VH-VL binders against Protein LST7 (LST7). Designs and how they scored, part 46

Target 1, 242 residues: Protein LST7 (LST7), of Saccharomyces cerevisiae (p53237)
Amino acid sequence: MSSTVISLAHFCDKHGPRIISVTQSAEKGTLGEELLVPDYPTESYCESCLLQFPEESTRSMRCFIEDVPFITTQYSSIRYQLLNSIIKRAFSEETMIYDNMPFIFFDDLRGLNLVIGFKLYDENARGNERRYCFILTVDSRSHDDSMKMLSEHWNFIIGGFDKMIAYIKNIHKSEFLGKNKTVENNLETLNNNAFIGSYLRANKSKFGRNLVSLTDDKFLFVRIHKWNSFLLHTVMNENKLP
Below, E stands for the ipSAE of ESMFold2; O stands for the ipSAE of OpenDDE; V2 stands for 0.75 times the mean of E and O plus 0.25 times the DockQ between their complexes.

## First folded at step 19 (VH-VL; framework fv_anetumab)

Design p6 (from k5 with light chain T98E; at its last look DockQ between E and O 0.50; V2 from the best seeds 0.73)
Fold by OpenDDE, look of step 19:
Structure p6 (fold): chain C 242 residues (1-242), chain A 119 residues (1-119), chain B 111 residues (1-111)
Amino acid sequence: as target 1 above (242 residues)
Amino acid sequence: QVELVQSGAEVKKPGESLKISCKGSGYPFTDYWIGWVRQAPGKGLEWMGIIYPGDSDTRYSPSFQGQVTISADKSISTAYLQWSSLKASDTAMYYCARQPYEFGWFDPWGQGTLVTVSS
Amino acid sequence: DIALTQPASVSGSPGQSITISCTGTSSDVGTYNYVSWYQQHPGKAPKLMIYEVKKRPSGVSNRFSGSKSGNTASLTISGLQAEDEADYYCSSYTDSDELVVFGGGTKLTVL
């Protein structure tokens, strides 16, 4: 199993830091069945936490790149505790208030983590914004090796995340403007505002919304899966230059 | 101003039932968790459980699971803690407190409800 | 079972700086930045002083600060004042057990 994982997480108004999706790779030539998670009741998740694929019954996605299986699930059955620890730390950091600013941290427990956060305006959220982050985790005790890998693929990884985030922001903007033409000039400003403390001062009742709803893209998580799989595959293959 | 106001002190006998209340104001009651914390006389704070009034999602400490029931009425912005049969050992101050998210910190706190159970 | 250990009591003179420690028995306590500190005066409800290890709520004096090293969180009170005399409790969440846990409390005496 690959020691490198890509996660999408968000700060849930109800649950706090939560994982939305995890993309993992299995060993070449296998089906990666060990990465699949059992069926889980979706009713236990709030709307904003849900990983949604176009087919409602689908809870995971798998693809193969050069005979390597890549699997995206709501959570990692193998690295559940680790990833939860990682996302909690990520969202506790002040640096997360800056969109698309890479944040890197390493420790013996969590390995090497690259975090890139972004925000989406939503009047139905506390503070009128939803906060997300992509996280690349290298689950290794070797700081040097992990850093070397990250350094060697830095532009590729950052570029990949930036593209994903840009796509999400753009389609979200389009959806938002479609509904609210009068606020076009303020959308960028709203999305760039700091999240700090605003969620605690909400005066209106809010409700959960997931990324599919926010973007009106029912294939969003399919796209994310494909992007993540591609990124992981490229990073894991030493012979493939970005 | 965000405030939690709890019901008044209770004096009960063993075996009696009890339901105490915590009313929130100054914020969207349905969008924050309410936790209950016990403090026996001269003792420390004990986490009992939490409820999300928006959907009545509830979590209990293992120590209090089955011993108490936490509920909420969002229509009147009130959370409840209840016993079906009180014990002398239930004598304590009970606090409700707001949480911004599941298993987050508590702020603000209610003023507390003193429950005395004696024969 | 997860437990948070605090000293039973600490004391200091006015103007001094004191530190109260909170040590988790589980690795989970040291790994998360979800430590909170509460002040409780006699006969009063607890008050949040620090959340997420080091963040201070609005209205709380800047004399109160929080830190963490390993599995030990610390509350530091600088420029100790008579009004600081109270019980202090740390709290933390554990993913493994999905529990909120309080420390045993520390009585701070201002001499």
Scores: ipSAE 0.849, ipTM 0.914, lowest interface PAE 0.6, mean pLDDT 88
Fold by ESMFold2, look of step 19:
Structure p6 (fold): chain C 242 residues (1-242), chain A 119 residues (1-119), chain B 111 residues (1-111)
Amino acid sequence: as target 1 above (242 residues)
Amino acid sequence: QVELVQSGAEVKKPGESLKISCKGSGYPFTDYWIGWVRQAPGKGLEWMGIIYPGDSDTRYSPSFQGQVTISADKSISTAYLQWSSLKASDTAMYYCARQPYEFGWFDPWGQGTLVTVSS
Amino acid sequence: DIALTQPASVSGSPGQSITISCTGTSSDVGTYNYVSWYQQHPGKAPKLMIYEVKKRPSGVSNRFSGSKSGNTASLTISGLQAEDEADYYCSSYTDSDELVVFGGGTKLTVL
């Protein structure tokens, strides 16, 4: 059986493409502890790049669906170099224009990859946008086997990614509109002359922001973990339908 | 308007130390990498390494690791390239350039600093 | 060290179209679309002409275009003008400790 994983990645203003989280399964009936990587090294801190759970010391999450463990962490123990290569290719593809339309690519090293990119508005990001994608990766299969698996689950996976993306975009939009109304009220109190305009422009500093901050949802990565685990579990089980 | 201005040409002897500078203006200096590129006389471009002035995160090409020191002073929007002991083979034009992320394109470039090392 | 391969020189007459090649491997140009091109006139700093294979920064003439096929990226200059005479370098991200590599450069002569 091929290893299938779901990744969340973004294009960091400092680093370029970076993995935020990877969700994968372990063997049914095990605890999946080999995937938890609880002592993996902390690379250079970047707020926008960090996988953030509500409890500060937590670096990974595990759940079980029908005795199958599903683990989410920022790094895969043996596949992180491969996944880093995958996202560097994915974000460089011409079809990555963040329009919520899926695309795929395949090669014999990186496997078959289904990608959906999206954007969030952020005044603190270069170009006022932060760019993300979800990726389903099918590894260690022939091209024909990978395409068969993908075609059997196409609508399910893209529908699942679309629902999570829509959730993220909706709660982000609500956070932005609340903040924008506050700024608008301040501008209405003060005349918008050249002096005030110059001062306001100087206050738009650029810095990294986590998805938790952009959505004001401290449980966001727990929800992503649970949803991606459900998607993977379903893909693994639909082959058994009568 | 966005520009990088480098320090002037240098003539040195082998074994001497040297620190050259690159001052950025017209953009938020701490939000972009500064890369250093060498061009030996009549030769091509060689990437030496980069620094992110916002947090001093510094990366070196393996060909230049241990040969130079890259640093920055964000309070004066300036990056530096430094040798502790120059060799005659260090004779080259040295450019700084802005990069949008750690392996991104180079735009703009400084005007270059010619370093001549002769006995 | 790993480098991108460019022809040492190319030439063309005014008004012609010319192409400069930049050949890498599956570890760089063949897999990733992080190729850029630079023009360098004698005694001057390089200038960005193309980034991300085919994108032009503001102020660069649409006579300059980029493409790639397989492991080879190409810079095409249409309507060749005397001012285009310069050295041209490609660069790319690579799967190595170098991270960014340059081609050896191509001298363009306008006849």
Scores: ipSAE 0.762, ipTM 0.883, lowest interface PAE 0.9, mean pLDDT 85
ESMFold2 (binder alone), look of step 19: mean pLDDT 91; pTM 0.937

## First folded at step 20 (VH-VL; framework fv_anetumab)

Design q1 (from p3 with light chain K54R K55N; at its last look DockQ between E and O 0.64; V2 from the best seeds 0.75)
Fold by ESMFold2, look of step 20:
Structure q1 (fold): chain C 242 residues (1-242), chain A 119 residues (1-119), chain B 111 residues (1-111)
Amino acid sequence: as target 1 above (242 residues)
Amino acid sequence: QVELVQSGAEVKKPGESLKISCKGSGYPFTEYWIGWVRQAPGKGLEWMGIIYPGDSDTRYSPSFQGQVTISADKSISTAYLQWSSLKASDTAMYYCARQPYEFGWFDPWGQGTLVTVSS
Amino acid sequence: DIALTQPASVSGSPGQSITISCTGTSSDVGTYNYVSWYQQHPGKAPKLMIYEVRNRPSGVSNRFSGSKSGNTASLTISGLQAEDEADYYCSSYTDSDTLVVFGGGTKLTVL
């Protein structure tokens, strides 16, 4: 009945809000091939904005759950400009404070959106942090119907986003601490005060970085694709998978 | 410390070319956009366009597309606004300003360059 | 292009609070929180007073505050002082090729 998608977006130092990936479903029993190649332009020149699969030439990923295809691409083949509008609104909301606290917004054009923001520390980012969010978008003309569907899956979606965010933050933290412990200029950064001073001294250059680089996990976007597909399939299915 | 310094006032005749400059200092010049804003005498502010000096990515307001050229030389931390053929209606104050992202706020502003085009 | 609507002028006496409005549409002010306010004294460059609706940059007096309701953003100046007399402009992101638009400006007179 309604079109539901999950997006990963960030606030790029150069561009402002940008989509990194969109996961969506196609009709059960089809291959979803029309969704594998986006209709809109692909831009690889912004490193922090890049959706990157292990094979460099790969621009999309597909899996199947109970004969339903789920596809992840950087750009939606449908409603590309609408989704860009959604993330520009989401990052501008005062409740976007990046503390894993979910919030929602709704309007007639952009539908109902459930958002969770998070941050990753990065010396190469402006302000030493990169800001991200996961967004569940429910495209429905009825506010009441969209809210009912969301309320029935609230804990599941929030828990699902929290698990993926925790995974990303934990492997990023481990990579960052290991890297800085190896670099002699940052060896004495364990307490918060010394830590802050060391970061201000250690790095003054700024450039974009991909999530794969920040986590040193070349399969990161494959994991995100599979997790988001699982979440979408569950909310679309009135009967529990497990 | 963060400062944008523009070239001096210009008095020109219609049909002449002109290139005015905006030099940034006290910050990483290639990591921020430079926007250009026009203010006709006694009038309000109009956004003309922006450039990202790090890669020369340039965007124009539709009202100014094809009317001016925005460019930058990152080796000397300078952005430019250029006309190939000035009109009397180009008489205005022109400001450059730093923007943190494509549509971000303007801070700081240059002191302005007054361009007077008289017949 | 689309312009944001501001009153041509407002006035107030020292010590009073005044509010300057900036009205757009659902393509800009009504949907997004990317509104900025600028103060411009005669012969001077504009100065950023408020960004992202309500944030004050360092060095701007807390007498200046911003808010938004519906399609209208507002700049409020409390404890009005003579040096506040200036032109004030709002700006916003918009869903268009223009990306950023300014309001027409408001002349504030301190009586």
Scores: ipSAE 0.779, ipTM 0.894, lowest interface PAE 0.7, mean pLDDT 85
Fold by OpenDDE, look of step 20:
Structure q1 (fold): chain C 242 residues (1-242), chain A 119 residues (1-119), chain B 111 residues (1-111)
Amino acid sequence: as target 1 above (242 residues)
Amino acid sequence: QVELVQSGAEVKKPGESLKISCKGSGYPFTEYWIGWVRQAPGKGLEWMGIIYPGDSDTRYSPSFQGQVTISADKSISTAYLQWSSLKASDTAMYYCARQPYEFGWFDPWGQGTLVTVSS
Amino acid sequence: DIALTQPASVSGSPGQSITISCTGTSSDVGTYNYVSWYQQHPGKAPKLMIYEVRNRPSGVSNRFSGSKSGNTASLTISGLQAEDEADYYCSSYTDSDTLVVFGGGTKLTVL
C-alpha cells in the first residue's frame, strides 16, 4: 500500500469537517480489493458530504495505471481515523487559507500534509459559502523523507491541485451566473473572503448541496479521481529507486 | 437576536416522568444543533447529548445513553429533554445551547431549567 | 468519564494577568483545535468566551485570549477586573464516544 494519498474534504454545515473522497493506490499487479469499503451508514452523511458518481449506486471508482490500481472511496478503510484527524486539523479557523495558498503541517501521528483550500459561493449555505480543501498526505514518520518527496514534486503537485480547483471554480461560476446574473461582480470577492464568525450569524434557512449540484457536472468526481490517480502515480514512480 | 428560552423550574418525586423544553428564536432552528448540559448543585458542566432538529439526528453521551431522551419539534422550534423515571440524583440545572456543528462550541445558552427531585 | 483537568481555583488582583490551564490528552486537546472556554457567574448560564482555542466571539472583551501547547490549552485574562470573578470551564472535542467534554471548572477570585 502506498504511503501517499489524496483527499477531498469539506466543512459541512451540520457535521463540521468531513471527507468527501479519498484516492489511494494498491500494490502493482493486484486489484486493490483491500481498499474497497463496505456499506457505510448513510445517515451519518448529508447531501453535501456524499461522494456522487454518475451512477447513484456506485460508491467507489477504480482505474489502473501501468498495472497499479487506484481507488477512490468516500473514506479510507485503512486510514479512516488518521485522515479524519487531519481534516479536523486543517479546517480550524487559524489554519485554513482559502485563496489556493498551500500550507503544510507535520506531526508523528498525522505525517506530512499539504493542504490547499478553496471556497464556493452558495446562498443555500451557512455564511453563503461552501468550504473545501484538497489534501496530499504522506503517511510516514520520516519528516525528512516526506519533505524531500514533496520538494522534488512541488510544482507538479501544486500545479495539479491548482488546475483542479480552477476547473471547479470556473464551472461553478458558470452555473451560478446562469442562475444569478445580478451577482456577477461579487462572486470572486465572495469566494476569496476569509471566513469570520459566519456560523454565528442568523441567516435564512439553508440546506446541503454537493459539488455535483454546485457545478452542474455529474462527472466531477470521476474527473477528480482521474486527476488524483495521475498525480499519485507520477509522484510514486519518480520516487522508486532503480 | 438569537435566543434560547427554557421551560420553568420543576419539582418532582422519584419515579415520576418529566419533559422540559428549549425554544429557539432569531435563527433557522433546523440548521443548528441543540445540546443539553447538566450541572448538579455546586458541580461542573456535563455534556449530555445533542440533536439536529432538521432531521432529528441525535447523539448521546455514554453516561446518559438510555437515561434520558432528547427530541425536537421543528414546527415550533423546540427541543426537549425527558425522563421516564426520575431519580434523586437527577437533581440539577439543565441547560440547552446552540451548536453550529456536531462537535462545535455552545452559543448562545438557555437560561437553564432547575429540576429538583426529592421524596 | 473523561474529563479535562483545570485548577480548582486561581486568584489575582485588579489590573493583573492570570492564566487558567486546561489539560487533556492526545485524544482531545492535544490533537484538535476545538477548545472552547466559558464564563459562568453565580446563578447564571455559561457564556462563550473563546472558541477553537483562540477565537473570540463578538462582544467579548479583548482582555480574554486563548492558546494551546501540547495537551494543555490556556485562557489568559489581562487587566483583571472585578466583574471577571466567575467560574471558567474549558471544553474540547474528543475521539471517544463522548463528542464534547468539559473541564472541572476553575473559580477565579479577584482580590
Scores: ipSAE 0.790, ipTM 0.888, lowest interface PAE 0.7, mean pLDDT 88
ESMFold2 (binder alone), look of step 20: mean pLDDT 93; pTM 0.949

Design q2 (from p3 with light chain T31Y; at its last read DockQ between E and O 0.61; V2 from the best seeds 0.79)
Fold by ESMFold2, look of step 20:
Structure q2 (fold): chain C 242 residues (1-242), chain A 119 residues (1-119), chain B 111 residues (1-111)
Amino acid sequence: as target 1 above (242 residues)
Amino acid sequence: QVELVQSGAEVKKPGESLKISCKGSGYPFTEYWIGWVRQAPGKGLEWMGIIYPGDSDTRYSPSFQGQVTISADKSISTAYLQWSSLKASDTAMYYCARQPYEFGWFDPWGQGTLVTVSS
Amino acid sequence: DIALTQPASVSGSPGQSITISCTGTSSDVGYYNYVSWYQQHPGKAPKLMIYEVKKRPSGVSNRFSGSKSGNTASLTISGLQAEDEADYYCSSYTDSDTLVVFGGGTKLTVL
């Protein structure tokens, strides 16, 4: 199996850092069935933490790019503890306070991790914002090999994450603007990274919200799956990008 | 204004049951964890476990699993720590404290409940 | 098996700065930035002084600051005052089933 994975995580008001989805590849020419997770307990997951596909019973998504299977699931059966450690480190980094600012960290046990965080305005979240990140993890290479791969693909990976983040933010803005003009002004403040006005707004009931709800897009995680699969396939391909 | 008020000191004999309380006020009680912390005489602080009163999600430190019961009644904004049969080694100060997420910092703390178990 | 190590005691004179250390491992202090510091006066409940390594809650004097390097977190108290005499505990997230662990505590004596 591949040493490189992409995760989407958030900072849950109840739980702290939690993984929402993990995209992994299996060996070329296989079906990748060992990575599928068709049944797992969901009773302990809050609404904001769940990976939600359009079909209620669907818990894994698979696609193929040039005979390579790519699988997206709520958690990795192989890397569960590793990825949980990585997201807890990532959300504790000071750089995470900056929207869309990439950073990296490395150690021998948890590998090299490239992180880009982003925020969405939500009156139902503590502080009126929900925090997310995309993480590229390289977990089985030496430090030098991991840094070489990252340096060769830096602009591509960062650009790819930035495009998906921009898409999510634009859809969220569209969902939000269906309310009223006062809310539109607060969203413009958030998009400008100046949240002073939102701190004076009266707090509403606080509860978890799924990213599908925040964007009103039931196919959101399908789109993330396909985009992350494309990104992974490209960085794993030893032929240069065009 | 955010406050946690604990029940009063207890003097008990080994084998007796006990349930101490922690009442929260000044904040949305069901939206934060309540943790319990033990401090034996002359010793440091030990995390015992937590509860999320909104859904009763409860977690225990391995050292305390099966030794105590943590519960809450959200209708009266109160969390509880309970023993079915006290031991002399349960003599300690017990604090409740609010946590923002399952491993977050502790703020505020209750005033503490001294439990003394002696023959 | 001690997860977080603090010196048993430290001392300083009024007006000086002192530092209390909290040493962990790459499974807690060395990897994560979820370190908190608590002040406990005799007979009183602990009080949060610092969270997330260096953040100070409202109502806590700016004489208290936090930092971290490697596996060691530090609480620094500037302009030491008699009221600072207390026990100080660090805490951290850890990879174990005990989500949060405390240090053994440090008695600060103001001379």
Scores: ipSAE 0.799, ipTM 0.900, lowest interface PAE 0.7, mean pLDDT 86
Fold by OpenDDE, last read:
Structure q2 (fold): chain C 242 residues (1-242), chain A 119 residues (1-119), chain B 111 residues (1-111)
Amino acid sequence: as target 1 above (242 residues)
Amino acid sequence: QVELVQSGAEVKKPGESLKISCKGSGYPFTEYWIGWVRQAPGKGLEWMGIIYPGDSDTRYSPSFQGQVTISADKSISTAYLQWSSLKASDTAMYYCARQPYEFGWFDPWGQGTLVTVSS
Amino acid sequence: DIALTQPASVSGSPGQSITISCTGTSSDVGYYNYVSWYQQHPGKAPKLMIYEVKKRPSGVSNRFSGSKSGNTASLTISGLQAEDEADYYCSSYTDSDTLVVFGGGTKLTVL
């Protein structure tokens, strides 16, 4: 199994930090069945946390690149605790910012993690914003090797995430403007201080929205899967980690 | 103003059942968790569990799993903590408190409900 | 039982600065910034003083501040006042079925 994983996470108004999707790779020449998740009712997830594919019955997505399987699921069946702890830390870090500035943290148990956050305006969210991050996790105890890999592929990785985030922001903006033609709100001027204040003082009724809804892109998670798979494959092919 | 008001003090005997309440006001009751915290006489705070009134999602501390039941009635903005059979060791102050998310901080707190269980 | 470690008691004179420590592990305080501090006066409900290690709720005096280093979070009270005499509890998220754990509490005496 690949030691590198890409996760999409968000700060759920209900749950706090929570994973939306995990893209993992399996061993070359296999089907990656071990990465698939059992069937589960989507209604068991709050709306904001929900990974949604165009086909309603689909719970995972798989593709093959050069005979390597890449699988995206709502959670990791084999790295569940690891990734959940990582995303919780990511959102608790003081350095967490949402202007596409990446930050890194490492420990011997949870490996090296590259985090890049972004926000989407949503008047139906607490604080009028949804907070997200992509996390590239190198599940290795070797800090040096992981950092080397990250450094060698830095521009590629960051560029990839920036592209995804830009896309999400763009389509979200389009959707938002389509519904709110007269709204002069700046989608990019959200700050943590305002969010924290509104979070504690929120009196207006709010409700959950997933990224598909926010972007009006039913294929969003398909795109994310493809992007993540490509990123992982490229990084894996150019640098093999122990 | 956000406020949690708990039911009054209870004096019970071992083996009796009990249900205490926590009513929230001043905020959307269905959009925040309610946590229950026990404080035995002269002791510290103990996390018991939480409930999300919006959908009644509930989490228990392992120590209290099966020992108590946490529930909520969102129609009246009230959370409940109940025992089927009280023990003397259940004697304590019980607090409810609001949490912004599943493991978030507690704010505000109810005034507490004193439960005394004695033969 | 999983618990955070606090000193049983601390004391200080009016005007002094005191610090209360809260020590956890790499699975709670040491890994996450989900530490909260609560003040409890005798016979009263706890009151949130600090959340997420260092954030102060509205209405809480700026004399209260929080920090963290390693597995230890700290509550600092500057300009100690008589009214600060109370029990103080820390709490943290934990990587366990016990989502939130409290410290044993610290009794602060103002001399």
Scores: ipSAE 0.904, ipTM 0.953, lowest interface PAE 0.5, mean pLDDT 91
ESMFold2 (binder alone), look of step 20: mean pLDDT 92; pTM 0.940
OpenDDE, look of step 20: ipSAE 0.848; ipTM 0.923
ESMFold2, fold request of step 21: ipSAE 0.770, 0.783, 0.781; ipTM 0.887, 0.897, 0.892
ESMFold2 (binder alone), fold request of step 21: mean pLDDT 92, 92, 92; pTM 0.940, 0.939, 0.939
OpenDDE, fold request of step 21: ipSAE 0.901, 0.901, 0.895; ipTM 0.952, 0.952, 0.952
ESMFold2, last read: ipSAE 0.754, 0.769, 0.784; ipTM 0.879, 0.886, 0.894
ESMFold2 (binder alone), last read: mean pLDDT 91, 92, 91; pTM 0.939, 0.939, 0.937
OpenDDE, last read: ipSAE 0.893, 0.901; ipTM 0.951, 0.954

